# VH-VL binders against b0r0t1r1705to1887: the designs that were tried, part 18

Target 1, 183 residues: b0r0t1r1705to1887
Amino acid sequence: RLRVLADVSGSMYRFNGVDGRLERSMEAVCMVMEALESYEHKFKYDITGHSGDGFDIELVRCDKVPKNNKERLKVLKTMHAHSQFCMSGDYTLEGTEHAIRELAHEEADEHFVIVLSDANLERYGISPDRFARVLTSNPQVNAFAIFIGSLGDQADRLQKTLPAGRSFVAMDTKEIPQILQQI
Below, E stands for the ipSAE of ESMFold2; O stands for the ipSAE of OpenDDE; V2 stands for 0.75 times the mean of E and O plus 0.25 times the DockQ between their complexes.

## First folded at step 4 (VH-VL)

Design e3 (framework fv_teclistamab)
Fold by ESMFold2-Fast, scan of step 4:
Structure e3 (fold): chain C 183 residues (1-183), chain A 123 residues (1-123), chain B 108 residues (1-108)
Amino acid sequence: as target 1 above (183 residues)
Amino acid sequence: QLQLQESGPGLVKPSETLSLTCTVSGGSISSGDYYWGWIRQPPGKGLEWIGSINYSGSTYYNPSLKSRVTISVDTSKNQFSLKLSSVTAADTAVYYCAREGHYGYDSYAMDYWGQGTLVTVSS
Amino acid sequence: SYVLTQPPSVSVAPGQTARITCGGNNIGSYSVHWYQQPPGQAPVVVVYYDSDRPSGIPERFSGSNSGNTATLTISRVEAGDEAVYYCQVWDSYSDHYVFGGGTKLTVL
């Protein structure tokens, strides 16, 4: 069982012109959906968004996963619309906790949580040490962070602080399938 | 400034249903991603978690109480409530409502508590 | 079900260091929270996620967690620290918050 968390906050839309963060995040979500499509018989997955409005914004349901480009585009349109019309805010910490907690209730041989982030956690006062603690909060759930690399040294600092093997940096979204294989 | 306040009957007869409400002020149940929980403490004994709920109605219950417990949320009134059925003398306790975490804190810690309300189960 | 064991009581003199233990099988793999309950009052979280401290809690409060024992350490103990202290974990196996039995700290 697998849950992916993505940032759909207003800052993703507002600052997309500066560093392409929304575009990169949407590409990452698309790559995740494509990579997992081949393994739907082994993995039950969903994708949820977080923003200033909360952390349970439904992007992909585990009982209705996208199987073609039309369905994937629908997910990306939802992601874009939410980022465009919501206030900036961050529920990365709370969203990760919730995902770990909910997945522990699901019947599965393995449980995974993957947090997709542009690594700007300091904007909301979330320390790397606290995030590391959250990722390791439940021994039955394997939680990982993938930093898209759009924020330079912030992603590097987070990777250094997080436990070995629990964080990855993707400078190009094409690296995501390889990272998923390591997880 | 966030405050939680328990309310409900202080006396309940054996076999009846214990009903309590927690009113949240200085903050909103629907703003922020928190679980809101119930904890009890029998006189002279330790703390026991009863269950938790979020604004969307997702619940977790203590397995030992699950068959008797229902927690519900009313975001329009900024309240969440506990019903514990088929009570006995063993259910006599101070009942607390609490929030799990606050924005920027870990969600598993209970960071704000109501003052507690004593419920006595007696004929 | 998962069980957390605390000593029933600990006594220390003012200015000394109090150490309150919380024993649990492989507790180092869990995240431990600590609550202070002064007499007649609701609990207050003093340490969360093993070693983090909420804003407003004095630096004298600290925590650690490894192996089978978590420890709450209160340095330079003051009379106002008298309370019952509870440890707590989320047990994902049973989806259950588990509290220890509580340790009464007496400052003499």
Scores: ipSAE 0.000, ipTM 0.465, lowest interface PAE 17.1, mean pLDDT 79

## First folded at step 5 (VH-VL; framework fv_ifabotuzumab)

Design g1 (at its last look DockQ between E and O 0.04; V2 from the best seeds 0.00; counts 0 for: pae E 13.0 > 2, placed apart)
Fold by ESMFold2, look of step 5:
Structure g1 (fold): chain C 183 residues (1-183), chain A 121 residues (1-121), chain B 107 residues (1-107)
Amino acid sequence: as target 1 above (183 residues)
Amino acid sequence: QVQLVQSGAEVKKPGASVKVSCKASGYTFTDYYMNWVRQAPGQGLEWMGEINPNSGYTNYDEKFQGRVTMTRDTSISTAYMELSRLRSDDTAVYYCAREGYSGYDDYFDYWGQGTTVTVSS
Amino acid sequence: DIQMTQSPSFLSASVGDRVTITCRASQSISSYLAWYQQKPEKAPKRLIYAASTLQSGVPSRFSGSGSGTEFTLTISSLQPEDFATYYCQQYYSYPLTFGQGTKLEIK
């Protein structure tokens, strides 16, 4: 069982004109959906968003995964609209912890959580050490981080804090399918 | 209780520099961005910049770029703001202010008492 | 930069009056707005965040409203301790910017 967390917070919308962060996040989600289409026999997945409105914002249901480009486009439009109108706030740590706890109680052979994040943790006010502890909080759940874009100092530090194979950098969103194959 | 206690008033000549300290207590210092805001006599509030006390990352208003340096010492939970090449229009009260938790919500929940810096010949 | 403009800049009122202060942004800032109260020789105190959420411990006579480009702070029944300068602040984008202030004085 696999859950992907995406950031749909208001800051993703607010700063998108500066660094393209919302566009990269939407592109990353699209790449995840396409990559997992090739592996649907192996994974049951969903995609959940987090923002100031909460950390359980449904983007893709595991029983109704998108099967074509029209359905995938609707997911991306939902991400864009939500980020534009959500309340201020961020639930990255809470959302990750909740996803890990929820998946630990589900019946599955293996449990995976993948967090899609930009490479600048300082905009979240989140230390890499705190993020690493949340990602490793339950041995029954295999949690990973994929950083999209240039590395911030904090993203480099997180990669050094986690065992090899638990965090990845995608300099281009097209690298995401290859990273998922490594997982 | 969250408290931010700043260093005392300073009188400086033009061309000098000043370093203001802000000692934090009652919370985990490295979990919250620290900001610096100034207020010239009889004027409004002006944001100068911010520092992540955990990493040391800084982000300054362009107007102060090249003259301001924000640092911290995590062992004593203290943030610092240094302003160089002082001019008479740098006369102001300088505040430290803590951001809220989320990293996206850049409003200020706790403020220091302010440090008056006077620049005169 | 996002310019914040307050209206009025000065306001005289009596105890018991209802007062409103308007803050306008040069572009949409959604609900990323805070209001502060500052008394002479004191640091500002946050009253409201997210445009309309009242800070704990702030009297219920204070309220905020608005979204997008226009925001209002209302004091429903003015008290002697409310005579101060009020600032709005946007936190939608960097640099963070404040309105020029509204000084509320006793008649």
Scores: ipSAE 0.006, ipTM 0.500, lowest interface PAE 13.0, mean pLDDT 77
Fold by OpenDDE, look of step 5:
Structure g1 (fold): chain C 183 residues (1-183), chain A 121 residues (1-121), chain B 107 residues (1-107)
Amino acid sequence: as target 1 above (183 residues)
Amino acid sequence: QVQLVQSGAEVKKPGASVKVSCKASGYTFTDYYMNWVRQAPGQGLEWMGEINPNSGYTNYDEKFQGRVTMTRDTSISTAYMELSRLRSDDTAVYYCAREGYSGYDDYFDYWGQGTTVTVSS
Amino acid sequence: DIQMTQSPSFLSASVGDRVTITCRASQSISSYLAWYQQKPEKAPKRLIYAASTLQSGVPSRFSGSGSGTEFTLTISSLQPEDFATYYCQQYYSYPLTFGQGTKLEIK
């Protein structure tokens, strides 16, 4: 059982013109969907977003995963539209906690939560230490962070703070499929 | 225009296997799931399973697990459905049907003409 | 599995009549419901999808309504070519399931 948590907050849209964070997030989600297509027999997965509107925003349902590029594009369009019109706020921690809690009650051989993040948590008042505690809050659920891009060495700094093996840096979204294979 | 053309009628003995083909044209074969639905004489429609032509992923109804195998040849845009250990109640018309989305639309928007499979001693 | 129940199983009507076919799901399927028309020795033809969206090329006399567990297919004025068997189908969850069918015949 796998859940991917994506940031679809307003800041993703507002600052996309500056650093392309929304585009990178959308690309990352697309890469995840493409990568998991070949493993649908192994993984039951869904994709949830967090924003000022909440931390359980449905993007992909586990019983209705994308089946082609058009469907995947619909998911991305949903992300874009949501980021554009949602309320202000960031619920990375709350979304992560919720994801871990929800998955812990699901029957599966293994449980995985993957948080896609822009490695800019500190700008939103989220300490790396606090994030680390949330990721390791339940031993039944293997929670990981994939940092999409990096502003300078921020992603590297976060990796040093987070438990070993619980975070990955994808400087290029094309690296995500390989990262998923490692998890 | 989109077309799904299936192989011809089959007559089989109980215990044998049958393999039905469905050739797609008029669209990108790998962009759509291919589903198989059968209909016994005078009966309703019964979903058998689906295949993702791009990845080869399959999902079968539990009723057919262990007896059905769905495959594809992307080079010729053809999907295959093989049913083994045939019995008399497998006598039916077998259809392939295209599925484009997991959302609201493009479910079974195009169908093959059907393949009659008769199982008799 | 989600069971789909159609009513009636058989319906006799005349050209020009208004006809209504209902489909009930054993659990909520939101709007993931399609209607098909099947004529003898032919493959099914999709008429409606997403419960109420008319398939391109299908006459406007056909309409679909409903959500959750109750759905309806309506033919406002029957034409000679409309006498056939109709099926509802849910694609909310696997396995995909169909109603048992409604045979619409000439009175």
Scores: ipSAE 0.009, ipTM 0.621, lowest interface PAE 8.9, mean pLDDT 90
ESMFold2 (binder alone), look of step 5: mean pLDDT 92; pTM 0.936

Design g2 (at its last look DockQ between E and O 0.03; V2 from the best seeds 0.00; counts 0 for: pae E 3.4 > 2, grease 21 > 18.9, placed apart)
Fold by ESMFold2, look of step 5:
Structure g2 (fold): chain C 183 residues (1-183), chain A 122 residues (1-122), chain B 107 residues (1-107)
Amino acid sequence: as target 1 above (183 residues)
Amino acid sequence: QVQLVQSGAEVKKPGASVKVSCKASGYTFTDYYMNWVRQAPGQGLEWMGEINPNSGYTNYDEKFQGRVTMTRDTSISTAYMELSRLRSDDTAVYYCAREGYYGYDDYAMDYWGQGTTVTVSS
Amino acid sequence: DIQMTQSPSFLSASVGDRVTITCRASQSISSWLAWYQQKPEKAPKRLIYAASTLQSGVPSRFSGSGSGTEFTLTISSLQPEDFATYYCQQYYSYPLTFGQGTKLEIK
């Protein structure tokens, strides 16, 4: 069982013109959906968003995964629209905590949580130590972070803080399928 | 109502060990990290470490690594802190303190036990 | 380790006074700071977390502000029950660390 957590906060929309962060996040979600399409027999997955409105915003249901480009575009349009109109706030830590706790109670052979992040933890006021603690908080849930974007030095520092194999850096969204293969 | 009730005062000789208990009630014990903090007489507060009561995972201050062991028994909602190879400067009041609810983005200690006085003397 | 330095260490004030206690971190801790009140022979009681979020049940005369490296606790009008020792504490990075304390006594 696999849950992917995506950032759909208002900052993703408002700063997209500066660094393309929302566009990269949407592309990352698209790459995840495409990569997992060939593995549907191995993984039951969903995609959940977090923003100032909360940390359980449904983007992809596990019983209604997109099968074609039109359905994938609908997911991306939902991300875009939500980021425009949501309340301010960041729920990265809380959303990851909630996802891990929720999946731990589900019946499955293995549980996976993947957090897609722009590596802008300092702007959210999030300690790398605290994020590392959250990712390793439950031995029954395999939690990973994939960092996307141009903040290479901050992402590099975070990767050094996290246990080996629990964080990955993608400077280009095209790297995401390779990273998912390693998980 | 959240309540943390600690075991009674202890008097120990140098070189011995002490194990302090912290019984939790009024909340779901396994949902909140538990911290241990000590305070030497007339001095400030010193964080010793934390435990995840659900997993049993711990994180200790480097100063206590190798001497402290934090455990829990989820069937009786009780956390434990054991400090070994005691010396006179370990004389202090030892507190357990619960971390806040993650849903409020609250990772600070919100409720404290009454404290357990441990005296180390020859 | 992040060092937390409180100022002043000792403060004498009268009922009704406005009191400000400061806390400085040796490096940025964002807003991951809590304030505690401790009376003699009692456990600490949390007043504020996240630098400025007032704990439920704490009187509104208490307030916190600051981010990064500089933080303040303000008591707008001292009451007799406010005479205690106050501690700041960062929870941004391990190990968690406290300020040395500020003892607030009646003048």
Scores: ipSAE 0.409, ipTM 0.769, lowest interface PAE 3.4, mean pLDDT 82
Fold by OpenDDE, look of step 5:
Structure g2 (fold): chain C 183 residues (1-183), chain A 122 residues (1-122), chain B 107 residues (1-107)
Amino acid sequence: as target 1 above (183 residues)
Amino acid sequence: QVQLVQSGAEVKKPGASVKVSCKASGYTFTDYYMNWVRQAPGQGLEWMGEINPNSGYTNYDEKFQGRVTMTRDTSISTAYMELSRLRSDDTAVYYCAREGYYGYDDYAMDYWGQGTTVTVSS
Amino acid sequence: DIQMTQSPSFLSASVGDRVTITCRASQSISSWLAWYQQKPEKAPKRLIYAASTLQSGVPSRFSGSGSGTEFTLTISSLQPEDFATYYCQQYYSYPLTFGQGTKLEIK
């Protein structure tokens, strides 16, 4: 059982022109969907977003996963539209906690939570230490962070702060499938 | 039984707008996308776009971008397609057709409305 | 855009004949292909989806095959009610696109 948590907050849209963060996030989600398509027999997965509107925004349901590019694009367009019109706010921590909590109640051999995030947690008032505690809050749920973006050395710094093996840096979204295989 | 019933024929002048309705029954309206497809006289089928009745999100063919607006009223299970700045080559039969979400066993457009003839002439 | 090309555009056949219509995609669409039948002044009717899955209620004389870029619709034994126009359609990616149609006429 796998849950992917994506940032679809307003800041993703507002600052996309600056650093392309929304585009990268959408691309990352697309890569995840494509990568998991070949493993649907092994993994039951869903994708949830967080924003100022909440931390349980449905993007992909586990019983209705995309099967083609048309359906994948629908998910991306939903992300884009939500980011554009949602209330302000970022609930990365709350979303992560919720994901871990919810997934822990599902029946599965293994539980995974993957948080797709930019490496700018501190800019949103998110403590790397607190994030680390959240990721390791439930031993029944294997929670990981994939940092997407290249704003300086922040990703490297976060990787040093987070528990070993719990975070990955993807400078290129093309690396995501390989990262998923490692998880 | 699933039914899609469209509004009646329209005659419009160039530059005008037309709004076609499609009332759905026999199924949960918000569980299926609604597509709009048109067919000019003696021609093939042309996809215009789709709407997710649940969210209201739309996807349009670029050809119609800026001229087409798809909406829905969930309270009466009705989808609408409005085409503006009409011209003679917009003369066609316009169809609504439902399509399931991904994850369902069946795909593509399984049920169609009866069609709405729109004639654009000066 | 993915172009769908049907062949032939026109086909004349007799009752009882085996008829095959081909649809070619400009790029791979896997099995995300549907076939529709349209009779004059009527809405299209879905016959086949997922390239080879027969719509409930459609006679078994209809069948679909193919994947990737080449697809075929086959009518094993043509019946009088089968004379119509047939369309293939891809729903792999946006925009959704149809073939130009194949008009099946009585010989």
Scores: ipSAE 0.125, ipTM 0.720, lowest interface PAE 2.1, mean pLDDT 90
ESMFold2 (binder alone), look of step 5: mean pLDDT 92; pTM 0.947

Design g3 (at its last look DockQ between E and O 0.26; V2 from the best seeds 0.00; counts 0 for: pae E 14.4 > 2)
Fold by ESMFold2, look of step 5:
Structure g3 (fold): chain C 183 residues (1-183), chain A 121 residues (1-121), chain B 107 residues (1-107)
Amino acid sequence: as target 1 above (183 residues)
Amino acid sequence: QVQLVQSGAEVKKPGASVKVSCKASGYTFTDYYMNWVRQAPGQGLEWMGEINPNSGKTNYDEKFQGRVTMTRDTSISTAYMELSRLRSDDTAVYYCAREGYYGSGDYFDYWGQGTTVTVSS
Amino acid sequence: DIQMTQSPSFLSASVGDRVTITCRASQSISSYLAWYQQKPEKAPKRLIYAASTLQSGVPSRFSGSGSGTEFTLTISSLQPEDFATYYCQQYYSYPLTFGQGTKLEIK
């Protein structure tokens, strides 16, 4: 059982014109959906969002996963619209904790949580150490982080601080299928 | 054209409550957060809190937690702010203000005309 | 809470002058800063968001700059209609906070 958490916060929209972060996040979600299509026999998955409005924002239901490009585009349009509408704030920690807790109760051979992040944790005052503790909070749930487009000292610090094999950096969203296969 | 029209001035005694309304027009009411900001006479601006008109969820400045209640009625595109246990230092002009970016509600591009609330014994 | 401190609190200048108002945040707020103009007995009007982006309809003599903790609002050639009080506001984190204001008088 697999849950993917996507950042649909207002900062993703507000700074998209500066660094393309919302577009990269939407591309990452699209790459995840496409990659998981080949693994449908192994994984039941959903995708939820987190923003200033909360951490249980439904993007993809596990019983209604997208089957074609038109349906995947609807998911991306939902991400775009939500990031424009939502309240400011961050629920990365709370959303990750909630996802881990919910999946631990579901009937499955293995439980996976994957958090897609732009690595802007410092902006919200979230230390890599605290995030690492959340990712490892339940041994029954394998939780991972994928950081999109981070550069320099911030990316290096996050990778060195987070658990081995629990964090990855994707400088290009096309790297995401490779990262998912390592998981 | 976006308009925010607030209820009229109020005079209250200490310990009472006041409820200010803000009627919105010219845009889709549920698409933008509504904020409340006050300004005491001769002083600066003070953010009180916000409401998501779609969900009804609120976020208040800690200074007002327990005394302020923000609500809305989506059928008439109206937001409300109620402040209880009024004190003389609550004398101020109270503004409603709409967020600037569609969906990104943390700065304010449209303001109501203001509602003067005077608290005196 | 993020404290916003404006300087100066009061400024007197002549028509045609270039004026600069500064705003300092107690911690980094990236570029999440707006500037407002408020005339007496009127609601504030937003001039700038994202530190440097002018609101549609705001005269080009207004400009904003800065990132992190230090920000400026500049009026390149002061007009009589620019007499007002100016506020900065951060929207990086809750609670949203304003500077104490800068009152601009035109000589």
Scores: ipSAE 0.006, ipTM 0.492, lowest interface PAE 14.4, mean pLDDT 77
Fold by OpenDDE, look of step 5:
Order: structure tokens, then C-alpha cells, then sequence
Structure g3 (fold): chain C 183 residues (1-183), chain A 121 residues (1-121), chain B 107 residues (1-107)
């Protein structure tokens, strides 16, 4: 059982013109969907988003995963539209906690939560230490963070702060499938 | 049109508390972060903190941690900034400022008229 | 904290002059930089965000440039209403910080 948590907050849209973070996020989600398509027989997965509107925003349901590029595109359009019109706020921590909590209640051989985020958590008042604690809050759930891109040395700093093996940096979204295989 | 209207000038003694209000209009209050910035006489601008009017989540500059409290009343689209244990160097004009959002970034696109707070014995 | 340093602190110029104000960040802030204009007893007014994007309604004589640690605000031809204090502000990381300001006075 796998849940991917994506940031679809307003900041993703706000700063997209500056650093393309929303586009990167959308690409990352697309890569995840494509990567998991070949493993649907092994993995039950869903994708949820967090924003100022909440931390349980449905993007992909596990019982209705995208089957083609058109359906994948619809998911990306949903991400884009949501980030554009949602209320201000960031629920990275809350969303992660919720994801871990929810998955822990589901029956599976293994549980995974993958948080897709930029490497700028501190900018939004998200404590790396707190994030680390959340990621490791339930031993039943293997929670990881994939940081999409990096501003300066932020990704490296986060790697040093977070527990070893619990975070990955994808400078290129094309690296995501490989990262998923490692998880 | 977006408008931020702040409460009137305050005169306080050292050790007292002051609570400044900022009433927002012309937009959905809960959609934008509200920030507070102060400016001492003849000095520059100093960011104090921000509040998410929707969730009530706050983020303060460490300098003001434990002394500043930012709140909001969504029913009247009003943000509040309370500063306690006032001292003379807290004398300043205090501004509420809306944070830009949709495509504008984390800069302040609208400002209140400012509230002068004077701390003197 | 990211320190923002403006230069000069004071600048005297005449109407029609080309004016340049510099803002330096203690570390790279990419393009997360805004410029404000403040007139006496008034709240600051946004001019530029994202280092070089002109705010709607701001005259085209204002322009911003730079990335990383060095930024500039330029007024191509100074007008009487442009005499004011200018501030840069980074929003790369918290806490948000401002430059100390540049007071532009009439010569």
C-alpha cells in the first residue's frame, strides 16, 4: 500500500513563475504515475495533495488510478487548478501525519508514504527536525520524502538533517522512478 | 478594492501590552496571509510575523517569540497583533500587510495605514 | 537570518537623473526579492517583485534586476514624485528581512 502526498499549495503556483516548482511537482507526480503503472498488480496506490484548503485533497484514488496519458493529464490539471485557486496555507506536516495515520489502518504487507516536496521547507516555517519526527512516527509505515529540485544548498542541508535513508533528492524528475525502486 | 484599516494610535507604559487591529475588506480575508511589520522612528522596516487567517497558524520572528501574539476574527475579517512586556524600543509604527498570493509571491501587496505605538514612562 | 544591505543609504539626485540603488543579500536568495517605495508618514508601496517583475500600475521608468546576492533598482529618469525612501525585501526564507533603506533626496 502506497500513498503519495503532493504539495498543491498556493505557493506552488505563486512561485512557479520564479523557479517552476509547480511544473516540477506536476512532472514528479506524472513520473510516479507512469512508474507505478507497470506495478499495479503489486502496489495499491493513491495520490493526495495538501494545501491551504486541507491535507487530504484527492488527486488519484486507489480504486481508480489513471490508465492513460489523458487521465494522467487530468490529474495534473487538477493539481494546477487547485494550487491556483486554493486558500493560503501549508499543511506539509499535517498532511504527512494524516497520510501515515490513514495508511497504518489499512491492511497491507507493507505501507509506504512518499512526500513530494520542494527543498524549501524552512522557508515556510516547516522544521526539518519536526518533519523527521513525523516521517518516523510510525514504524509500520515507511515514510520518505522526495525533494524535487533544490534552491541553493537547501536540499543538501535537508539531507543532513533528516534521518539517513528517509529522504531523496531528485534534481531531475527523471530520477524519480529510480528512487521509487530504491524505496 | 482591497483595503486594510488599522486601529488608532496607542500610548503605553513599559511593561504593558498593546493590541492593534487590522480590518480587511475588498477580498476574501481567509485566502491571504496577513503580516505585521513595524518601523521605529527614522528607522527601517522590521518583519514581525505572519498569520494564516484560515487556519490561524502563525509564524513569528524569533525576536518576538513569547512576546507577540497574532490572531484573527474571520467573522469580521480582522487581524490582531498583540505585543506584551512593552519597552521603549517598541515605539514604532506598526503595519499590517497582506501577502501577495496568486502569482505575486511572498511580498506585501497591500498595507494598512499604520498604527503608532508609543511606549514611554 | 539573511541580511539585506542597501547602498547607498542616502542619495541626492535631480529630476531627470538616472538613479541606481543596490541591494546585497548575505546569501543567495535566487530571485525572491521585492522593492518598496515609502513616502513620509505613508505605508510602503510595492514596486517590484521576483527581482524584476514590475507591479501593475508602477511606471515603466522603474526596473529591477539581479539574482543570487546582488540586486539593483533603477529609475531611468527621476520624477518629482520619486523622491522617497526605498527598501528591498527578501522572501527566500524566514524570517523575512528588509534592507536598511535608501533615502532619495532632491539635490
Amino acid sequence: as target 1 above (183 residues)
Amino acid sequence: QVQLVQSGAEVKKPGASVKVSCKASGYTFTDYYMNWVRQAPGQGLEWMGEINPNSGKTNYDEKFQGRVTMTRDTSISTAYMELSRLRSDDTAVYYCAREGYYGSGDYFDYWGQGTTVTVSS
Amino acid sequence: DIQMTQSPSFLSASVGDRVTITCRASQSISSYLAWYQQKPEKAPKRLIYAASTLQSGVPSRFSGSGSGTEFTLTISSLQPEDFATYYCQQYYSYPLTFGQGTKLEIK
Scores: ipSAE 0.006, ipTM 0.570, lowest interface PAE 10.5, mean pLDDT 89
ESMFold2 (binder alone), look of step 5: mean pLDDT 92; pTM 0.938

